# Designs tried in a protein design chat: VH-VL binders against q9zst9. Part 2

Target 1, 202 residues: q9zst9
Amino acid sequence: ATLTPNHVAKSLAGTSVYTVSNSDNEFVLMSDAEGAKSIGLLCFRQEDAEAFLAQVRSRKKEFRGGAKVVPITLDQVYMLKVEGIAFRFLPDPVQIKNALELRAANRGSFDGVPVFQSDLLVVKKKNKRYCPVYFSKEDLEYELSKVSRSSKGVGVSQHIMVGSFEDVLKKMELSEKSSGWEDLVFIPPGKKHSQHMQEVIA

## First folded at step 1 (VH-VL)

Design t13 (framework fv_teclistamab)
Fold by ESMFold2-Fast, scan of step 1:
Structure t13 (fold): chain C 202 residues (1-202), chain A 125 residues (1-125), chain B 108 residues (1-108)
Amino acid sequence: as target 1 above (202 residues)
Amino acid sequence: QLQLQESGPGLVKPSETLSLTCTVSGGSISSGSYYWGWIRQPPGKGLEWIGSIYYSGSTYYNPSLKSRVTISVDTSKNQFSLKLSSVTAADTAVYYCARDSYYGSGSYPLYFDYWGQGTLVTVSS
Amino acid sequence: SYVLTQPPSVSVAPGQTARITCGGNNIGSKSVHWYQQPPGQAPVVVVYDDSDRPSGIPERFSGSNSGNTATLTISRVEAGDEAVYYCQVWDSSSDHVVFGGGTKLTVL
């Protein structure tokens, strides 16, 4: 009755993140916050992965030969997570700033990868409902400016809900097929939902 | 395969009501959450939107035509219809029915992805 | 009322690039859609949401939209591209679907 891993993975198709691989094409792992477990680091910005590689190379000589930044899509990441590989995401700092501005100045920090949704944006094709979830607030604002009855930017932020990508995935994993969580489709940064949905909703 | 077909009288007298029906086949008016619209084109001139309807009966009308236009839907027959009252020679046009491909929540007609063949309506005594 | 302005006609030779403009105040804040209407036929959407193409429309058709001008670009023009082309937006301030006046593309 719960959503399959393949269904969740399909909702994540097309979004690239960046990791570091060694010369054997294996993920470079880091210690978690308490040093007890090895985890893979996935960056939403290529430059952050390059900075991580530089830091690792300065500390461990083994990574100076052949280690490199490689792109991987979130659907591939999700299937590896299902197989037991632990990952930590490093979000785009611009989107952290956006999430903090939407929540409240007094909160000071955002936990997880920000994602943005609107109750004013639902895409329908035939008899199927799709709810876009954006990694970029600016992309969602662009789409809302096309469907809202307001001038571009005026009042649209009141219809934007901000959440954590990690929490959304947990809710999808726990949901039954009739819950509405099966309707979610994650939109890669820089893409329109119409373009992305043509590619992933076959 | 979705098809739209206009039907109704090709001749209407001035001051009377122009009445057209669009029959949808190969898809359901109520199942896709689409707007369904009417667009017209006077001979040799450009396209003019008349209005659009959602299967619930919610409508958008061209402000310049709003006082004269009514669009209705009959989900049991898979049809939607146009009534344009108090017609004059200026209402002579090819009338198209069409489906709006996407609508979102809080939405409005976006673009028309399937069109009927069009039907010429002449307003003449 | 919101108005879209198109040139009445554009002429190109086969194999060349045609550019059809659609002018509107702050049109870059709106989604622009483009329709091709061959003589005696119903319109067909060729570009929607500024730059997206429906399935079955050749990649030769592309669109852009910024500032006060949207543009439909048809590369490697063919005789079969002869048609009147219309741009269209939704004007949210008046709840109005607005069409441009149309541009007749002639392939010489």
Scores: ipSAE 0.000, ipTM 0.440, lowest interface PAE 19.1, mean pLDDT 80

Design t4 (framework fv_teclistamab)
Fold by ESMFold2-Fast, scan of step 1:
Structure t4 (fold): chain C 202 residues (1-202), chain A 121 residues (1-121), chain B 108 residues (1-108)
Amino acid sequence: as target 1 above (202 residues)
Amino acid sequence: QLQLQESGPGLVKPSETLSLTCTVSGGSISSGSYYWGWIRQPPGKGLEWIGSIYYSGSTYYNPSLKSRVTISVDTSKNQFSLKLSSVTAADTAVYYCARHSGIVGAKFDYWGQGTLVTVSS
Amino acid sequence: SYVLTQPPSVSVAPGQTARITCGGNNIGSKSVHWYQQPPGQAPVVVVYDDSDRPSGIPERFSGSNSGNTATLTISRVEAGDEAVYYCQVWDSSSDHVVFGGGTKLTVL
């Protein structure tokens, strides 16, 4: 059997993203690429959501005084997505730069939210195996510098794999139990994996 | 449950290429959590790691086997393969395929039964 | 060039404790795994990450790792424990999975 939505959501617990809501606590929506649907915007940086709020307020008078930036965790976002609500992520531009550098892309863009994994990291908690997936390359490099015995990022970046968050979620959703995808745990930006694992794992 | 099984010729002539395939069943080779590796054991001797592959195609090879070894993965068939070129009698061994967690502290938790490959004329 | 050194053999009487050592420079900074290989069979992991046991492995198997020596300890040894035991680490300086030479455990 395929991994349950609850299992996927648990892997996302603790990571905050930021959106703009109106005075009725409804998401301020934007048009999708086709112009036919409205979707919510979720920012990985609070300052990006504040910039969006300022833009909304400058363009529509009715949003002044009532709209605000609100945090929401990725597990909550995932459950809302399961219920049929559409969202678009705005990634941290520093992590976009990191992803493009790792892929040695001189020209182009990165589609989706960058996430970073390493074959050098696996965490055990009492007969359970967990594989951390990082939203911040710098956080992963810090942990690798302790494990690989390589200085800073030199040499350790060769063991860093970059992917899109959206693709990883899709693969988790399509995976059977014992595939290894059930072992993934997303690490919030700015947290060490040991701190996060201690908080999230029962 | 997860099972790995080696297949390929049991006899290879000196100077030729040794080719083996490992078929994975009961689990996906395109897991983001595991590496898939080859380990050999000459008769009466110890274990020697040959190399490992991640489903993306990223490889790690034993430095002593240098440019002679190539490991590849076929996610559509749930298989990974070993090619060892320019073989000699020293390459006669039981060849195992195995799964392991990340490279640093790699734990080989599932092994195939092993297949004997003899290098002789 | 990293090398793991094991004694070639260890003999114990049934019910006694066997200790198999794995020597390596600064091995205490590495994660050590131990494999049991009965005659004619593929290896199975009996202790991993220095001291943890996989499900199904009896509590009489335990491990430790500090300084330059890792040790596999088998308490209340049984005839069925006869096998060759291998220690294993990852050497980050050479990107190499390194196995020890193996220790044959004989239960007399």
Scores: ipSAE 0.000, ipTM 0.447, lowest interface PAE 17.0, mean pLDDT 80

Design t9 (framework fv_teclistamab)
Fold by ESMFold2-Fast, scan of step 1:
Structure t9 (fold): chain C 202 residues (1-202), chain A 120 residues (1-120), chain B 108 residues (1-108)
Amino acid sequence: as target 1 above (202 residues)
Amino acid sequence: QLQLQESGPGLVKPSETLSLTCTVSGGSISSGSYYWGWIRQPPGKGLEWIGSIYYSGSTYYNPSLKSRVTISVDTSKNQFSLKLSSVTAADTAVYYCARLYEDSWYFDLWGQGTLVTVSS
Amino acid sequence: SYVLTQPPSVSVAPGQTARITCGGNNIGSKSVHWYQQPPGQAPVVVVYDDSDRPSGIPERFSGSNSGNTATLTISRVEAGDEAVYYCQVWDSSSDHVVFGGGTKLTVL
């Protein structure tokens, strides 16, 4: 793709996910369903990584003394993925529920990590255009509530687009410069886009 | 046209609480992507940010003043207010209320300012 | 605590270009805003987000920001431009609105 791996990684800076490392500070890998490859598990909630660690400790004596939950940022994860390391994400179940509700489907499942964006929310900073992509629907709704109070009363949920993080990354990777995909910036859960962009935008 | 107007006593005694109110006219304090804030300027000196509030009640305060400052908002009156406790002569200044654009953190609209003198 | 440094004064003749600097550690990574304060009046924003102008501000006002220095440039200076100019940033590490000390522009 024309967008470099470094450009994609920069759009992911500042979002922490959680994994389990052993006493040698190496990732604890799980096997896929076929047993064909080793996959790193990355949790969007620290408590989910702690539950995984507890499960591993109950099954494997080697992890009882030295294994721990470790945060890693998504830009670091992306660069490891570029180097050929496979990962599986465990999304926040609250955000899975949000994605299903927006699609009027509380009975099914959602594949991948839910992300939320809106055509009503575009930020201009340093003469550049940025399109925030949220890992938390509630954070996006909060920002849109401010915009909607200045507008003509259109419902907030009608302007929210739901996608998978994995699909958005693929589209960024395949896109040419000036396609608009270079404008994306991922917003960590619990942060306003203005706060996050102050920290990461050069 | 949106306007901001400061009001409150122009003279405060040392150790007492300085209280000012800003009235917003021509628009709603709860609309848009804006914080509402206070900036002061001692005679002949520079601008010092005191703090800012969102209509929801969320605040940011200058760390140097945080222990003495309370900013509150009253959406029903379209007003926000400043209380600065335990004042001294160093708190003598022109006090401005202003609107802060959330996405860029700049003040796009200012009141005319009100002089508050701390004196016995 | 983050600090912005401005020269205390700058003098120019009418029709010349004035340059007012604002120094800060890695200030190029932040958005810089500039305010004009005429004598006895409230401040008015003249440049925001490093280089954008509000409606009503003449194109003679421009800004730049890179590295450790932001600059407000006023071309074809007029007597009415005489004022104190302040730069300002948001410091996300301390959640603090930081103003520079101000630069008095004197038009001779």
Scores: ipSAE 0.000, ipTM 0.463, lowest interface PAE 16.7, mean pLDDT 83

## First folded at step 3 (VH-VL; framework fv_ustekinumab)

Design m10
Fold by ESMFold2-Fast, scan of step 3:
Structure m10 (fold): chain C 202 residues (1-202), chain A 120 residues (1-120), chain B 107 residues (1-107)
Amino acid sequence: as target 1 above (202 residues)
Amino acid sequence: EVQLVQSGAEVKKPGESLKISCKGSGYSFTDYWLGWVRQMPGKGLDWIGIIYPGDSDTRYSPSFQGQVTMSVDKSITTAYLQWNSLKASDTAMYYCARRGLWFGDLFDYWGQGTLVTVSS
Amino acid sequence: DIQMTQSPSSLSASVGDRVTITCRASQGISSWLAWYQQKPEKAPKSLIYDASSLQSGVPSRFSGSGSGTDFTLTISSLQPEDFATYYCQQYYSYPYTFGQGTKLEIK
């Protein structure tokens, strides 16, 4: 592998996900499907974390008072994962639909968190290449529209590739030199591309 | 547009040396690994190895290591596959292919192939 | 080395048919599997990356599925230009390995 945990964490800086914490600011953990292991739940939408909190309060009489939805950044999540804490992501269902459309799947499910990439949006700065990866297909499409609009247009076409965030992280961790995985920068949902890139690569 | 153009067909005798080529155009040649794949007549695809043109680093399939040499001349954006002493069992179609980056890290563009025939 | 086994080795089908080709890895490869199409006397063409994602320009009638060791390529409504040999390839570990190929022929 050519990438350290710190390099991977840096690529994730600035992206917030939502979890449920108790009154002591500890993660509210859930059992895995088999009931054998404790896993933290991380939601890409705040409303999904709030719904989860409401369900736990309704069904669990032992649920501690003072529990709340809190944001946590993906770089913090990644470092906790490196230390051995297991997490399960709950993706945005709009992005699941977008991923299934790109994979030409009319039925079924997408395993993992969809992320989107286009080789038309690669940025060079400080003699280094940066490849933005989006949690929102709509955000990527907006940036592609700017490129198409400002270019000559005749040879420029929109194309978008989709992957699983969990598999992308694994590829970064196992990457060989010059594979391109070292170039990735994850763009927070709803954040301006140029603003985030400026902050990360400054 | 991205193109990989390979050298023409070769007819050789066992024991002869050979060097075939693959010229890349339409992309940054030194930024992508380039692979070689063999296909024997009527058979499937068999991976030979990959080379990174930026520094000539190589990864070979164990079954091909020591049998062939991959090299590159980045000044003319050309990769080579070379045999010092050909065998009849080297008779095959040889493809070069670019390994894509990021989400497209498969062999995304292929050369047209070079047919190598080795017979006495 | 990771062994890739395809089934069937050949099949006959008619235009409009749904066809399924299976690929099995000898060990877990996550989703790091590609599918290629090769027409007679032509170089292979990439179809699918990451087991289930379509390469740009590939018709939506092609789809891939699977993870771990068992993978499938499906063509939902076979067209005349789809008669070809199909190969799976793992890129999880060196050496990269291909399946033996599945030849799709006109019935």
Scores: ipSAE 0.559, ipTM 0.819, lowest interface PAE 1.8, mean pLDDT 86

Design m12
Fold by ESMFold2-Fast, scan of step 3:
Structure m12 (fold): chain C 202 residues (1-202), chain A 120 residues (1-120), chain B 107 residues (1-107)
Amino acid sequence: as target 1 above (202 residues)
Amino acid sequence: EVQLVQSGAEVKKPGESLKISCKGSGYSFTEYWLGWVRQMPGKGLDWIGIIYPGDSDTRYSPSFQGQVTMSVDKSITTAYLQWNSLKASDTAMYYCARRGLWFGDLFDYWGQGTLVTVSS
Amino acid sequence: DIQMTQSPSSLSASVGDRVTITCRASQGISSWLAWYQQKPEKAPKSLIYKAESLQSGVPSRFSGSGSGTDFTLTISSLQPEDFATYYCQQYNSYPYTFGQGTKLEIK
């Protein structure tokens, strides 16, 4: 069978994103450009969620006093998404810039949340293989700088692949055991993979 | 250094059996799927199938299912492609290729190819 | 099975030219498309993964674009070593399928 929702959710444990809730602990929803859809906004940077809250508060008095920025982990977001709740991610613009630099074309935008991976970085625990996938290119570069192959004068960025978080999740959902996609573990921004693996796998 | 080294060219007659090989080195052989691709003379690439050396699980293209068999001997890090009865239409270059993982889940390293000629 | 159609089947170009090759999938494949380069009597070499991402060591003059069903490979300033046959391949679902190839020839 395909990978279960619980397996996918576990790969996302420990990464916080930020949303806006009202005084009743309900998500503050945004509309698309046409005003036809209600979607929850999830920001990878706390400051972006705070800016959104400030903008909403300037337009609607009902959000003044009680509304606040709250963290939620990606595994919780994923399970809510499985249950039918719609979300839109607002990526870290630094990571958007990093993704565009790794693409062959210098396009104006990147569709989705950038994530970074290297086949040079494999973790073994309890006779299982894990592939760290990073929300921060800089975090992956730090880990790759410790690999002896980088000392051969080959640039670290030449071993980094980029993808869209949303596309990666869909691929995992469609994949079978032994496909390799069951190996993925998403690394929270600012964390070393060894620290994160100890917290979520060991 | 990842390498896939294939066996030498073969010249066979219709009805004969054949087994060609692809030896992997420089990586963990049992942890990557290995694919086979056919290229008929002057034609494009046709995907035959992939095999996972860790447990010999296979995925064949429907057009090759039952016509050819993929197998591995992980003790010598070698994959095989086998025919029980060759046809003239099997004349082609056969490539083995490692399927990468995750974002690199395409054929990232290729063998040099084995030319199989089947003629009377 | 997902059918991959490439166009053109061949084209002639000069060094320095901008070259565009297209690939169309008969079904949506998201961005799970690879591009390969094959020189005469050589094995294919991977160029692009996930439709738009350059493989390590591939020159920046190569670029890919597209998602869903319509994809493009572009070489912004053709070099002598770029004359080869190019193949797209979907890896969204089994069976994996290749386009028929585009032969890039010197004028």
Scores: ipSAE 0.357, ipTM 0.720, lowest interface PAE 3.3, mean pLDDT 85

Design m13
Fold by ESMFold2-Fast, scan of step 3:
Structure m13 (fold): chain C 202 residues (1-202), chain A 120 residues (1-120), chain B 107 residues (1-107)
Amino acid sequence: as target 1 above (202 residues)
Amino acid sequence: EVQLVQSGAEVKKPGESLKISCKGSGYSFTSYWLGWVRQMPGKGLDWIGIIYPGDSDTRYSPSFQGQVTMSVDKSITTAYLQWNSLKASDTAMYYCARRGLWFGDLFDYWGQGTLVTVSS
Amino acid sequence: DIQMTQSPSSLSASVGDRVTITCRASQGIRSWLAWYQQKPEKAPKSLIYAASYLQSGVPSRFSGSGSGTDFTLTISSLQPEDFATYYCQQYNSYPYTFGQGTKLEIK
């Protein structure tokens, strides 16, 4: 049996992204590259959503007045995606740079939202195993620095793996229980895993 | 340091039984899936299956289901691959390998291999 | 089952050459592709995970690219220790499948 939508959504709790709503609290959608579908834009940086709002206001009168940038959590986004709403993420440019530095090839662009993990970082809470996945490479580096100090005799090295958030979500959806993929928990930018786990897994 | 140490080479006759081993050290043995890969002489790599030592859950390649049995003894951090009745076509190098986690769900550390020769 | 096909099956090259080998999946596997190096009479060594990221300790002259069905492994400046057989492997779904291998030989 594959992981349920509720299980995947719970792994995403607590991470805010930013979108634009109109005066009726409805999301502002845009056309995809082919012009055929409506897509919601979700920004990992509030300033990027504010730039998008300014663009929409300059081109469409109906969004003047009550339109605003609003936060939405990734678990809410995921449930809307399950219901059939399409989204495009705009990632943090700093994290794009970090992902490109870890790639085997020093060329091209990163496709998707970069996320970072290490199999050297596994957390136990209430007799369950969790693997934190970070939206910020710097946050993971900080946690790994603490682990390496505690495990000097083992010869632990910095081992950070990078992937696409969108590919990870798809892999989780297709994975069975006990595959290890049910252990993932996404860590909001700027938070320690211990702080986040305390808030999500009470 | 992660190490997987496999048992020595075997020479057998068709119809005989065999059990080869792979001993893990330097990591939490019960926390990672362990895989088996066959390489026939002069051929490429064929995935046999994976076993989770924590609960002995298994996933076999359809080509190997019913031909071999994977098992573990977690008290000695050792995995086994077993045949009840060997065939000449089982002649191959057999590798055990640790499957990494998540982004690294590939075979990240490998044993040195066990050569199995089955001839009359 | 997902079939993995490598091209070429073998090639000859000289030290300092730029070498590329390709791997094609019979259906979409997103980024879930690994590359391995196997030297004669040795176990395989993992080189690349998720199509384009180096494993720790792998020299930067190795690079991977591609997504979906078409993938490449590149060695930017071939060294003597790089003569080996290279395998791609998909880990998108069970059963895991390997390409047939590409043997890289000295010219």
Scores: ipSAE 0.312, ipTM 0.749, lowest interface PAE 3.9, mean pLDDT 85

Design m16
Fold by ESMFold2-Fast, scan of step 3:
Structure m16 (fold): chain C 202 residues (1-202), chain A 120 residues (1-120), chain B 107 residues (1-107)
Amino acid sequence: as target 1 above (202 residues)
Amino acid sequence: EVQLVQSGAEVKKPGESLKISCKGSGYSFTSYWLGWVRQMPGKGLDWIGIIYPDDSDTRYSPSFQGQVTMSVDKSITTAYLQWNSLKASDTAMYYCARRGLWFGDLFDYWGQGTLVTVSS
Amino acid sequence: DIQMTQSPSSLSASVGDRVTITCRASQGIDSWLAWYQQKPEKAPKSLIYAASTLQSGVPSRFSGSGSGTDFTLTISSLQPEDFATYYCQQYNSYPYTFGQGTKLEIK
């Protein structure tokens, strides 16, 4: 792979996730299912992190004195991961539902954080290409509706691709320059496509 | 609409050279990797490799490295697969296919195939 | 190289049947698996990507599942046009490799 950690981190700028810190501003770590690793929990919804904090407080009195939910951006998370810190993401259940519906599969679970992409939303500026990847299917559908509405010759696109955020990050690191994976820009949930792209391309 | 049109069937003898073609249209030719796949008679699909038309960067399967050469001519949006000396074991259908981007990083559009028969 | 193994190598079925084809990778490939359909004397056609996402225009009777090393293609109610050979392909790392194929034949 020819993509640097800084290039991958830049593609993730602007997306906040939520974790729990103790009174000393240290991450509260949890054990994995096997009890072998200490892993930081990162929630895509603030309310999920608040629920986790409440659960920890009910079990361990030491967290009642100053433990809190804190936001951290995905680019910061990625750099900490590069330094060897392990994290587990807790995705938005609405997006899990969206991914399962889109895949037309029998009822099962989705492993990882859903992300959504469409070739119709690729932005070209000068000699560079930027491909937006959405954490929210609803945000992607809104942008697709604008493209369809502006063209009388084009119907509503049925082509939304879904993937796992964790798998996409690994693929970016395995792929070489000019492979297309260097084009990715992750769109923060609830942020307008045009606003975020202006900040990335500027 | 994306189309990949391949050259016609070839009948050759062992030791002869051959160059088959795949012409792309309906998309930005230099923006997508193009791959080649072999299918021997009655057998499955074998991935040969991919080439990036903008700079001719290549990735070959180890079993095909040194056996064939992939190249492109950007001016006529055409890719080539070439043998310096054919063997009877090269008898197969050869497909070209465009590799999609991002989540669709697989062969999304295929040529119709070129049948190559090598016999004495 | 990652080896892809399909089972069964051939399968006989009747219109209306539920058909399952499996594909196993020799090492973890996450979700980076595609399924292709090939009809006699025609080029392959992509059906499914990222293990479980249908290509545009592919009928909903087709579905894919799995992650890591074990994957399944299912046709919920077989139609006459579905008799073909099916191939899985990993695209996690170079070289991209195909399974040997599963031929779906009329019973």
Scores: ipSAE 0.356, ipTM 0.748, lowest interface PAE 4.1, mean pLDDT 84

Design m17
Fold by ESMFold2-Fast, scan of step 3:
Structure m17 (fold): chain C 202 residues (1-202), chain A 120 residues (1-120), chain B 107 residues (1-107)
Amino acid sequence: as target 1 above (202 residues)
Amino acid sequence: EVQLVQSGAEVKKPGESLKISCKGSGYDFTSYWLGWVRQMPGKGLDWIGIIYPGDSDTRYSPSFQGQVTMSVDKSITTAYLQWNSLKASDTAMYYCARRGLWFGDLFDYWGQGTLVTVSS
Amino acid sequence: DIQMTQSPSSLSASVGDRVTITCRASQGISRWLAWYQQKPEKAPKSLIYAADSLQSGVPSRFSGSGSGTDFTLTISSLQPEDFATYYCQQYNSYPYTFGQGTKLEIK
């Protein structure tokens, strides 16, 4: 069977993204390019959300006093998505650069939020497998360096796979039992692997 | 080094039983699915199915369900593909391959192949 | 089952040529497509995963592109060792399915 929304949400716990709220603590929504939908903007960098807030304040009087940048975790975002609210992610441009460098050829752009994974970093507890997925390539490289220090001739980049967060979420939602997709745990940028895994696995 | 070593070529008659093997080394055998792929002479690749050695869970292509049986002996890190009664149409090269994880959910390491010839 | 169709079934090329091989899925498979290379009498070798990501150790002249239903494998400057049969494979859903293969031959 497909993974439950609660299972997917739990895999996303602890990762903060940034959005803009109005004085009533409601999300500031933007129109889709075609004007057909209202979507929330979620930034992986606080500074990008602050830039969006400044843009909104310059155009709308009602946002000039009480509007603010607020953090929200990806598990909360996912539950709101399940309830029908649409969001667009603005990725960290450093991670876009990292994703493009790992691909065979530079297409000029990367679609979606980059995430990074290695089969060398699988964790086993209570006869259950957990696989960390990183929003930061540098965080993954740090963890791989601890493994490769004990392994002769291991090349760090040779063990890193890259994909889009949006595609991974869709695959998890469609995954069958024992496919391995149910094993994924997303690691917040800048958080220690061991700390986050201990909080999730319990 | 990850390595999959398959048993040698087989020549059989229709109606005979056969069991071919694939021995894994250089990785945690029970942590990766193992697949089987058929290639008939001069033809492309046909996905037979995959087996998880940790609990022997299997997924077969509908075309092969009931035609062959996949099994494992995790104590000797070996997977098997078995026929109860061979047909001439089973003549093919059979590959075993390790399925990678998640983003690399493809066949990342392959055995050398076992040629099975079934003729009267 | 998702049907994978490759085009062309065979092509002839010269060393140094740019070669493109296409693969079409009968249903949307997002980016869950792999490319394999098979030389005569040898097992296949994985080249590309997730439509556009190069496997470790594969030369940079190989690249993949596409999403949804239409995918392309490109070899930017063909080398003698590249003459082989190439297969696409979807891994979006079971059963996993291969294209029929594209045989790349010397012109």
Scores: ipSAE 0.276, ipTM 0.711, lowest interface PAE 4.4, mean pLDDT 84

